VHH binders against Tyrosine-protein phosphatase non-receptor type 20 (PTPN20). Designs and how they scored, part 31

Target 1, 254 residues: Tyrosine-protein phosphatase non-receptor type 20 (PTPN20), of Homo sapiens (Human) (q4jdl3r159to412)
Amino acid sequence: IMQEFMALELKNLPGEFNSGNQPSNREKNRYRDILPYDSTRVPLGKSKDYINASYIRIVNCGEEYFYIATQGPLLSTIDDFWQMVLENNSNVIAMITREIEGGIIKCYHYWPISLKKPLELKHFRVFLENYQILQYFIIRMFQVVEKSTGTSHSVKQLQFTKWPDHGTPASADSFIKYIRYARKSHLTGPMVVHCSAGIGRTGVFLCVDVVFCAIVKNCSFNIMDIVAQMREQRSGMVQTKEQYHFCYDIVLEV
Below, E stands for the ipSAE of ESMFold2; O stands for the ipSAE of OpenDDE; V2 stands for 0.75 times the mean of E and O plus 0.25 times the DockQ between their complexes.

## First folded at step 22 (VHH; framework vhh_7nfr_2)

Design L4 (from J5 with G50A G100A; at its last look DockQ between E and O 0.90; V2 from the best seeds 0.00; counts 0 for: framework grips)
Fold by OpenDDE, look of step 22:
Structure L4 (fold): chain B 254 residues (1-254), chain A 124 residues (1-124)
Amino acid sequence: as target 1 above (254 residues)
Amino acid sequence: QVQLQESGGGLVQPGGSLRLSCAASGFTFSSYRMSWVRQAPGEGREWVSAISSSGGSTDYADSVKGRFTIARDNVKNTLYLLMDSLKSDDTAVYYCAKEARWTLYSLPDYFDSWGQGTQVTVSS
């Protein structure tokens, strides 16, 4: 397992980061060293505006799994984030981070704080229709309205709340349930998955989701291959050795 | 059919105590994890506490940790929630919920059964 991870680290990955490195886009990145490839970045609107997000397509056993991996939104990129969600007709957001971890903002609150008051953005209005706080994750139901057209979009957000600041979840079972719930909830578009940087925990989510789907379909899978595919499309997916190992651990639980 | 019936709710002053009960029937109670979930007026549902099938493991939301105690009697098919040091913020309808058994080949809900709930009001 560790040898596999090291092998992945040694691979030269193709791709350029020109868009993310543009002076006007630098402030839209949470981390300077975590950028989308130009070839897989998610363009916004007709002008193909920038957001730190990547399309991720994973092929396993003849089936393609489609995701958007992205960083946790900044205050200045919340509108862009929702634009991305709506333009891609995504109905599920998997959030694998808390807003604050270790005293550091990891993701800005991009949803309403209460059921009573919507989040007013420049181009969107986000309503919280309902929510359920569970032991390990939170379910939020949103109605997102595009102000210009009045078009409404239903989106479900699932936030995993028990990933420690360092390491991996103590209980694999909790994360398994979380991933399966997300899969069950998925109806349209690519599943939008984010953590803080959009590569570590996000990568684990994608990998394990594909693996579970493969198992259910009685298909073979290879974790190294899956992660390699992800890394070709977004640099640094499954960021740490511990995270990589965790992927294997989860598989052993099923 | 699965049935869950909560009882023990009521009006209590801040700092007071209540004991909730949930009578379970229609399934093998001792084989499932059980939880308490509450819903305050105008709010969503919030998980409060969970207990393993055997009762050997318990967990609590941070908001109730140290004040609430979950227990179960598998012989009586009953789930309990002991609530001490109650606060106004604890005011809610409290539900007992049966946790779904996870299988890889299913896409389960987290809870597959709910009681009708019992009202807990903490007020001076």
Scores: ipSAE 0.925, ipTM 0.969, lowest interface PAE 0.4, mean pLDDT 95
Fold by ESMFold2, look of step 22:
Structure L4 (fold): chain B 254 residues (1-254), chain A 124 residues (1-124)
Amino acid sequence: as target 1 above (254 residues)
Amino acid sequence: QVQLQESGGGLVQPGGSLRLSCAASGFTFSSYRMSWVRQAPGEGREWVSAISSSGGSTDYADSVKGRFTIARDNVKNTLYLLMDSLKSDDTAVYYCAKEARWTLYSLPDYFDSWGQGTQVTVSS
C-alpha cells in the first residue's frame, strides 16, 4: 500500500496553475500552494471567473462519478461558492471538517447561522429550512433563491464532525454511513465535496464513495487507479500515506 | 407498525431531575440501537444519547455527559432517560428514536421511527 502511495507521490504530473497564481486571485486561495489545475478548474459565470475548485470525473467499471473538489470557503469567497453550487446544479455539499480544529480556522461558516435569518449574498438569498445534529454529522437543508429570477434550489449539506485532529478515524463505520448517506441524497449535478484545502479528506471521501458504489454493483475497483485519476484533475488528492491507507482500511472493515 | 410513546416530561426547576420513558411496540425492541433526540424551541433536532441493542454500550452528546443516563429494559420494551442537574437550555421536546439497521445495500434513513415527544421545561 505504501509502495503505491510513494509511486503516486513521485509521478510528475503536467499541469498549469496560472489562474490561481494571478495576483487578483491570490486572496481567493485558503492555502497559497494548493491550487486547481487551469484545465479542470470550475469557472464562474460567462467571464469564467476564479474559484479554488476542480471538476473531478472518476471512471470505474463503465460508470462515471462526477464531483467538485474545493477548499473550504473564505469570507471573501462565500458568494463565489454558492454561485458555483447553483451554476452546476449541485444538490449535495459534503463538508469534512469543523470550522475550527485545534484552534486553527479550517473553513468559514458559509451558511445561514439560524432558521430565522437568511444569508444575504450579492445574487442569492440562502435560507436554512431545517437541520439535524446527529452523533457524527450534521444535516442542513437549504433553499437558495436567485434574486434576479426568483428561482429556488434545494441544497443539502452534510457536515462530518468527528474527523480527529491527527490521523484518520479509528473506526470507519461512522464515516461509511456518512458517505452512503451523502450518495443516497445525491440527485443532480456534481457532488460538491470539501474539507479545508479540498485535497486530503476530500480525496478520501471521493475514493471511498466510488469504491462502495462499485461494491454494491458487484463491480471491481482499484484504489490506486481511482486516486491516480483524481490527482490528474486536482493536485495532491489524498494528501497523506495515512489517508491512503485508510481508504484500504475502510474496504477491509466491510 | 412501529409505535414509540414517550412519557415523564414536565416542568422542573434548574438543578432538578426527571425520568423519561418510551414504551416500544411493533418491532423486536432488543434488536435495535435506540436514541433520545431533542428539539428546543425554534431550533433543529439534536441527538442526545444512544444505547446499544443489548444495553452494554452508551453514548452521550457533550452537552449532557455526566448529567443524563440512558437505559433500556428489553423485557418491558422500554427506553429510559434519567436527567439530572437540569439547566434552562435542556428545555425541549424529547423524542424516542429507533435507529435503522444499516447495511451497505439498504441505504436507510438514520432514524426510521419516532415517538410523539414529551415536553421538558426547565424554569428560566
Scores: ipSAE 0.697, ipTM 0.888, lowest interface PAE 1.2, mean pLDDT 91
ESMFold2 (binder alone), look of step 22: mean pLDDT 82; pTM 0.826

Design L5 (from J5 with R101S L107F; at its last look DockQ between E and O 0.93; V2 from the best seeds 0.81)
Fold by OpenDDE, look of step 22:
Structure L5 (fold): chain B 254 residues (1-254), chain A 124 residues (1-124)
Amino acid sequence: as target 1 above (254 residues)
Amino acid sequence: QVQLQESGGGLVQPGGSLRLSCAASGFTFSSYRMSWVRQAPGEGREWVSGISSSGGSTDYADSVKGRFTIARDNVKNTLYLLMDSLKSDDTAVYYCAKEGSWTLYSFPDYFDSWGQGTQVTVSS
């Protein structure tokens, strides 16, 4: 497993990060060293505006799985984030981070804090219709209104809340349930998956989701291959050895 | 059919105690994890506590940890929640919930069944 991970590190392909490195876009990145490839970045609108997000397509056993991997929104990029979600007709957001971890803001609240008051953005209005706090994750149901058209979109957010600041979840079972719940909830568009940087925990989510789908369909899978595909499309996916190992551990639990 | 019936709710002063019970029927109670979930007025549902099928493992929300105790009697098919040091913020309808049987081959709801709930009001 460790050898595989090391091999993946050596295969890191030089990609072009021109969009993310533009002076006007630098402030839109949470981390300076975590950027989307130009070839896989998610363009916003007709002008193809910038957001630190990548399309991820994983092929396994003849089936393609489609995701958007992205960083946790900054205060200044919340509107862009929702634009991305709506433009891609995504009905599920998987959030694998807390807003604050280790005293550091890892993600801004891009949703309303109460059922009574919507989040007012420049181009969108986000209503929290309902939510359920579970033992390991939170389910939030949103109605997102595009102000220009008045069109409303239903979006479900699932936030995993028990990933420690360092390492991996203590309970594999909790994360398994979380991933399966997300898959069950998915109806349209690419599933939007984010953590803080959009590569570590996000990568684990994608990998394990594909593996579970493969198992259910009685298809073969290769974790190294899956992660390799992801890394071709977003640099650093499955960021640490521990995370990589965790992918294998989860599979053994099922 | 699965039936869950909560009881034991009521009005209590801050610092007081209550014991909730949930009578279960229509399924093999001892084979499933059970949880308590509460819903305050105008809020969503919040998981409070969970217990393994055997009762050997328990967990609590941070908001109730150290104050609440979940227990079960598999012979009596009953789930309990002992609530001590109650606070005004504990005011809610409390539901007994059966956890689903999760497998890779099924997509159950997290909770397969709910009781009707019992009202707990903490007020001076």
Scores: ipSAE 0.919, ipTM 0.965, lowest interface PAE 0.4, mean pLDDT 95
Fold by ESMFold2, look of step 22:
Structure L5 (fold): chain B 254 residues (1-254), chain A 124 residues (1-124)
Amino acid sequence: as target 1 above (254 residues)
Amino acid sequence: QVQLQESGGGLVQPGGSLRLSCAASGFTFSSYRMSWVRQAPGEGREWVSGISSSGGSTDYADSVKGRFTIARDNVKNTLYLLMDSLKSDDTAVYYCAKEGSWTLYSFPDYFDSWGQGTQVTVSS
């Protein structure tokens, strides 16, 4: 397993980060050195504006799995985040972090706080229609209204709340249920997945989701190949050797 | 047919205590994880506590940790929630909930059966 991870770390991937490195876009990045490739970045609107987000398509057994991997939104990028979700017609957001972990800010809360008042955005209004707090994750149902058309969009957010400050979950069962619930919830567009930087926990989620889908379809899979595909489309996916090992551990639970 | 019936709710003063019970029938109670879930008016549902099928493992939401105790009696097919040091924020309908059977091939709802609930009101 370690030899596979080291091989992935040593691979020279061609790709450029010019859009993320533009001076006007640097404030839009949570981490200055965690950037989307120009070739796979998610554009905003007709002008192809910048957000720190990457399209990821993973192919296994002739099936294609489509995601957007992105950083946790900043206060200044909340409008951009919702625009991205809506322009891609995504109905599921998987959030694999709490806002603050171990005293460190990981992600701004980009959704309406209560059922009573919406989040007001530039071109959208986001309503929290319902929520359910479970043992390991929170389910939030949003209705997003486009101000110009009055058109409504339903989005389900699933926030995993029990990833430890350091390392990976000791027990895989909670994360398995979370991933399968997210997959069950998917109807349209790419699944939007984020943690803080959008590469570590996000990479684990994507990898094991593909593996679980493969197992259900009685298809073969190769974790190293899946991670390699992800890394071609967003640099550094599955950030640490511990996270890589966890992908194998969680598969062995099933 | 799964049946869950909660009881033991009522009006209590801040700092007071209550014990909730949930009578279970129509399934092999000792084979399933069970939870208490609450819902305050105008709010979403909130998981409060869960207990393993044997009773050997328990867990609690941060908001109730140290104040509430979950227990089960697999002979009587009854789930309990002992609530101490009650606060106004604990005012809610409390539901007994059965966790669904999960596999990679079948994903039921997280909880597949619910009771009708019992009202707990802390005088606030």
Scores: ipSAE 0.620, ipTM 0.865, lowest interface PAE 1.5, mean pLDDT 90
ESMFold2 (binder alone), look of step 22: mean pLDDT 83; pTM 0.831

## First folded at step 23 (VHH; framework vhh_7nfr_2)

Design KO3 (from J5 with W102Q L104T Y105G L107Q Y110H; at its last look DockQ between E and O 0.02; V2 from the best seeds 0.00; counts 0 for: pae E 19.9 > 2, placed apart)
Fold by ESMFold2, look of step 23:
Structure KO3 (fold): chain B 254 residues (1-254), chain A 124 residues (1-124)
Amino acid sequence: as target 1 above (254 residues)
Amino acid sequence: QVQLQESGGGLVQPGGSLRLSCAASGFTFSSYRMSWVRQAPGEGREWVSGISSSGGSTDYADSVKGRFTIARDNVKNTLYLLMDSLKSDDTAVYYCAKEGRQTTGSQPDHFDSWGQGTQVTVSS
């Protein structure tokens, strides 16, 4: 397994990061060295404005799985994040981080705090309709209303709260239940998946989701191939050898 | 201009309790993560606790976990630290700190504004 990870690390992938490196866009990146490729970045609106987010399409056994991998929103990019979700017609957001871990901000709070007061954005209102706190993750149901048209869109956010500060979960069971719930919840658009940087925990999520779909269809899969596909579309997906190994551990659990 | 004003410190016996307050002005308080940081005599700065902008996520240093509670009131623009079961090792100046936007996540706790601090002294 470790030899596979090393082979993935050594592969030279051609790609450009010109949009993310523009001076006007530098403040839109949580991490200066974790950027979307120009060719796969998610554009905002007709002007194709910048957000640190990548389209990812994974093909296995003739099936295509479509995602947006993105960083945890910054305070200054909350409007952009919701614009991205709505423009891509996504109904599921998978958040694989707490806002603060070990005293470090991993993601700013981008949703309304209570059922009573909506989040007011430049072009949208986001209402929290309901939430459920489960053992390992929180389910939040949002209605997002575009101010200019009154058009409404339902979004389910699923926040996994038990990823350890270091390494990977000791037991795969809670993360398996989380991923299966996210897939069952999916109706429209690419599934939006983020952690802090949008490459580590996010990469594990995408890989495992594809593997689960393959198992259900009694179809073959190759974890190395799945991760290779992801890395071609967003640099560094599945950050560590421990995360890579965890993808295999989950297969044994299922 | 960002202003942070701590209060509520004082002298207390071991096992006692204190409630620290930090009045915030000059910025949109509800949009920022806030922390408490302390400095004991002759020692460096120690992060104590942090709270998300909403108040929904909190974290604590191991040395205070289970004894301290961080809270915020976004209507009154005030940050709180409830300190229970105080020990002599908790003696320090306690600072309210505002976190700035991180440009990378490789460095912990990038604070851009601090209060003047409030003294907490725990002695038998």
Scores: ipSAE 0.000, ipTM 0.126, lowest interface PAE 19.9, mean pLDDT 85
Fold by OpenDDE, look of step 23:
Structure KO3 (fold): chain B 254 residues (1-254), chain A 124 residues (1-124)
Amino acid sequence: as target 1 above (254 residues)
Amino acid sequence: QVQLQESGGGLVQPGGSLRLSCAASGFTFSSYRMSWVRQAPGEGREWVSGISSSGGSTDYADSVKGRFTIARDNVKNTLYLLMDSLKSDDTAVYYCAKEGRQTTGSQPDHFDSWGQGTQVTVSS
């Protein structure tokens, strides 16, 4: 397992980061060193505006799995984030981070804090219709209104809340349940998956989701291959050896 | 048919204590993890506490940790929630919930059964 991880680390990926490195786009990146490839970045609107997000397509056993991997929104990019979600007709957001971890903002609150008051953005109004706080994750149901058209979109957010600041979750089962819930909830568009940087925990989610789908379909899978595919489309996916190992551990629990 | 019936709710002053009970029937109680979930007015549902099938493992929401104690009697098919040092914020309808078994191929429902709930009001 560790050898596999190391082998993945040694692969030189030919991706370019020109869009993310543009001076006008630098402030839209949470981390300077985590950028989308130009070839897989998610363009916004007709002008193809920038967001630190990547399309991820994983092929396994003849099936293609389609995701958006993205960083946790910055205060200034919340509107862009929702634009991305709606433009891609995504009905599920998987959030694998807390807003604050270790005293550091990891993701801005991009949803309403109450059922009573919507989040007012420049182009969108986000209503919290309902939520459920579970032991390991939170389910939020949103109605997102595009102000220009008045069109309303239903979006479900699933936030995993028990990933430690360092390492991996103590309970593989909890994360398994979380992933399965997300998959079950998925209806349209690519599933939008984010953590803080959009590569570590996000990568684990994608990998394990594909594996679970494979198992359900009685298909073979290779974790190294899956992660390799991800890394070709977004640099650094499954960021640490512990996370990589955790992918294997989860599979063993299923 | 799975049945869960909560009892023990009521009005209590801040700092007071209550004991909730949930009578379970229609399934092998001792085989399932059980949880308490609460819902305050105008709010969503919030997981409060969970207990393993055997009762050997317990967990609590941060908001109630150190104040609440979950327990079960598998002989009586009863789930309990001991609530101490109650606060106004603990005011809610409290539900007993049966956790579903997630097996390969099964629908990932976290809770597959709920009681009708019992009202807990903490007010001076």
Scores: ipSAE 0.698, ipTM 0.868, lowest interface PAE 0.6, mean pLDDT 94
ESMFold2 (binder alone), look of step 23: mean pLDDT 81; pTM 0.811

Design M1 (from K5 with S106D; at its last look DockQ between E and O 0.93; V2 from the best seeds 0.00; counts 0 for: framework grips)
Fold by ESMFold2, look of step 23:
Formats: structure tokens, sequence, C-alpha cells
Structure M1 (fold): chain B 254 residues (1-254), chain A 124 residues (1-124)
């Protein structure tokens, strides 16, 4: 498993990061050195404005799984984040981080604080319709209204709250259930998945989701191939050898 | 059909105690993990505590840890929540909930059965 990870680390992947490196976009990146490729970045609107997010398409056994891998929103990019979700018609957001971990902000609170007061954005109004706090994750149901058209969109956010500060979860069971519930909830558009940087925990989520879909369909899979596909579309997906090993550990648990 | 009936709620002063009970029927109670879930006025539902099918493993939300104790009696088919050091923030309807069994092929709702709830009100 270590040899596979080392091979992935040594592989030269072509790609440029010109949009993310533009001075005007510097403040839109949570981490200066974690950027989307120009070729796969998610554009915003007709002018193709910048957000730190990548389209990811994973093919396995003739099936295509479509995601957006993105960083945890910054205070300054909350409007852009919701625009991205709506323009891509996504109905599921999987958040694999707490807002603050170890005293450090990992992701800003980009949704309405309460059931009573919507989040007012430039072009959208986001209502929290209901929520349920579970042992390992939180389910939030949003109704998002475009101000210009009055059109509304339903979005379900699932926030996994028990990823440890260091390493990977000791027990896979809670994370497995979380991933399967997120997949069960999917109806439209790419599944939007983020952690803090949008490559580590996000990469694990995408890999395991594809593997479990393959198992359910009684179809073959190759974890190294899945991670390789992701890395072609967003640099550094599955950040550490521990995370890579965890992908195998989760599958063996099942 | 699965039936869950909560009791033991009421009005209590801050710092007081209550014991909630949930009578279970219509399923093999000892085979399932059970939870208490609460819903404060105008809020969403919040998992409070869970207990394994045997009773050997328990867990609690951070907001109640050290103050609440979950227990079960698999002979009487009853789930309990002992609530100590109650605060105004604990005011809610408390539900007994049966966790769904899951497989990769079939993932039921997270909680597949609920009681009617019992009101707990903490005020002076």
Amino acid sequence: as target 1 above (254 residues)
Amino acid sequence: QVQLQESGGGLVQPGGSLRLSCAASGFTFSSYRMSWVRQAPGEGREWVSGISSSGGSTDYADSVKGRFTIARDNVKNTLYLLMDSLKSDDTAVYYCAKEGSWTLWDLPDYFDSWGQGTQVTVSS
C-alpha cells in the first residue's frame, strides 16, 4: 500500500495554476499552495470567475461519479460558494471538518445560523428549513432562493464532526455510514465535498464512495486507479500515506 | 408494529433531576442500539445519548456529558435517561429512538422508529 502511495507521489502530472495564482484571486484561497488546475476548476457565472474548487469525474466499471472537490469556504467566498452550488444544481454538500479545530478556523460558517433568520447573500437567500444533530454528523436542510427569479433549490448539507485533529478515525463504522447516507441523499448535480483544503479528507470521501458504489453493484475497483484519477483533476487528492491506508482499511472493514 | 412510549417528563427547577423511561414493544428490544433525542422549541433535533444493544457501551453529546446517564433493562424492554443538574438549555421534548440496522445494500433512516416524546421544562 505504501509502494502505491509513493508511486502516486512520484508521478508527474501536467497542469497549471494560473487562475488561482492571480493576485486578485490570492485572497480567495485558504491555502496558498493548494490550488485547482486551470483545466478542471469550477467557473463562476458567464465571466468564469474564480473559486478554489475542482470538478472530479471518476470512472469505474463504466459508471461515472461526478463531484466538486473544494476548500472550506472563507468569509470572503461564502457568496461564491453558494453560487457554485446552485449553478451546478448540486443538492448535497458533504462537509468533513468542524469549523474550528485545535483553535484554528478550518472553514467559515457559510450557512444560516438559525431556523428563524435566513442568510442574506448578494444574489441568494438561504433558509435553514430544519436540522438534526446526530452522534457523528449533522444533517441540515436548506432552501436557497435566487432573488432575481424567485426560483428555489433544495440542498442537504451533511457535516461529519468526528474526524480527529490528527490522523484518521480509529473506527471506520461512523464514517462509512456518513458516506452512504450522503450517497443516498444525492439526487442532482455533482456532489459537493469539502474539508479544510479540499484534498485530504475530501479525497478519502470520494475514493471510498466510489468503492462502496462498486461493491453494491458487484463490480471491481482499484483504489490506486481511483486516487490516480482524482489527482489528475485536483492536485494532491488524498494527502498522506495514513489517509491512503485508511481507504483500504475502510474497505476491509466492510 | 414498533411502539415506543416515553414518560417521566415534567417541570423542574434548575439543578433538579428527572428520570425518563421509554417502554418498547413490537421488536426484539435487546437486539438494537437505542438513543435519546431532544428538540428544543424552535430548534432542530439533537442526539443526546446512545446505548448499545447489550447496554455495555454508552455515549453522550458534549452538552450533557457528566450530567445525564443512559441505561436499559432488556428484561423489561425499557430505555432510561437519568437527568441530573438540569439547566434551562435542557428544556425540550425528549424522544426515544430506535437506530436503524444498516448494510451497504440497505441504509434505512438513521432512526427508523420514534416515540411520541415527553416534555421536559427547566425553569424557576
Scores: ipSAE 0.668, ipTM 0.876, lowest interface PAE 1.3, mean pLDDT 91
Fold by OpenDDE, look of step 23:
Structure M1 (fold): chain B 254 residues (1-254), chain A 124 residues (1-124)
Amino acid sequence: as target 1 above (254 residues)
Amino acid sequence: QVQLQESGGGLVQPGGSLRLSCAASGFTFSSYRMSWVRQAPGEGREWVSGISSSGGSTDYADSVKGRFTIARDNVKNTLYLLMDSLKSDDTAVYYCAKEGSWTLWDLPDYFDSWGQGTQVTVSS
């Protein structure tokens, strides 16, 4: 397992980071060293505006799985985030981080804080219709209104809340339930998956989701191959050896 | 048919105690994890506590840890929630919930059965 991870680290990754490195786009990145490839970045609108997000396509056993991996939104990029979600007709957001971890803001609150008051953005209005706090994750149901057209979109957010600041979840079962619930909830567009940087926990989610889908379909899978595909499309996915090992561990529990 | 019926709710002063009960029928009670979930006015539902099928493992939300105790009697098909040191923020309808049995191939709702709930009001 460790050898595989090291081998992945040594692979030359294709792609350039020109868009993310443009001076006008630098402030839109949470981390300076985590950027989308130009070839896989998610363009916004007709002008192809910038957001730190990547299309991820994983092929396994002849089936393609389609995701958007992205960083946790900044205050200045919340509107862009919702634009991305709506433009891609995504109905599920998987959030694998808390807003604050270890005293550090990891993700800005991009949804309403109450059922009574919508989040007012420049181009969108986000309503929290309902939410349920479970033992390991939170379910939020949104109605997102595009102000220009008046069109409303239903979006489900699932936030995993029990990933420790350091390491991996103590309960593999909790994370399995979370991933499967997300898959079950998925209806349209690519699933939008984010943590703080959009590569570590996000990568683990994508990998394990594909593996579980493969198992359900009685298809073979290779974790190294899956992670390799992800890294070709977004640099650094499955960020740590511990996370990589966790991908194997969680599969053994099913 | 699965049936869950909560009881024991009421009005108490801050610092007071209550004991909630949930009578279960229509399924093999001892085979399933059970939880308490509460819903405050104008809020969503919040998981409070859970207990394994055998009763050997328990867990609590941070907001109630150290104050609430979940227990079960599998012979009586009853789930309990002992609530001590109650606070105003504990005011809610409390529901008994049966956790679903999911596999990799079939994931039902997290909770597949609910009671009608019992009102707990903490007020001076």
Scores: ipSAE 0.920, ipTM 0.965, lowest interface PAE 0.4, mean pLDDT 95
ESMFold2 (binder alone), look of step 23: mean pLDDT 81; pTM 0.809

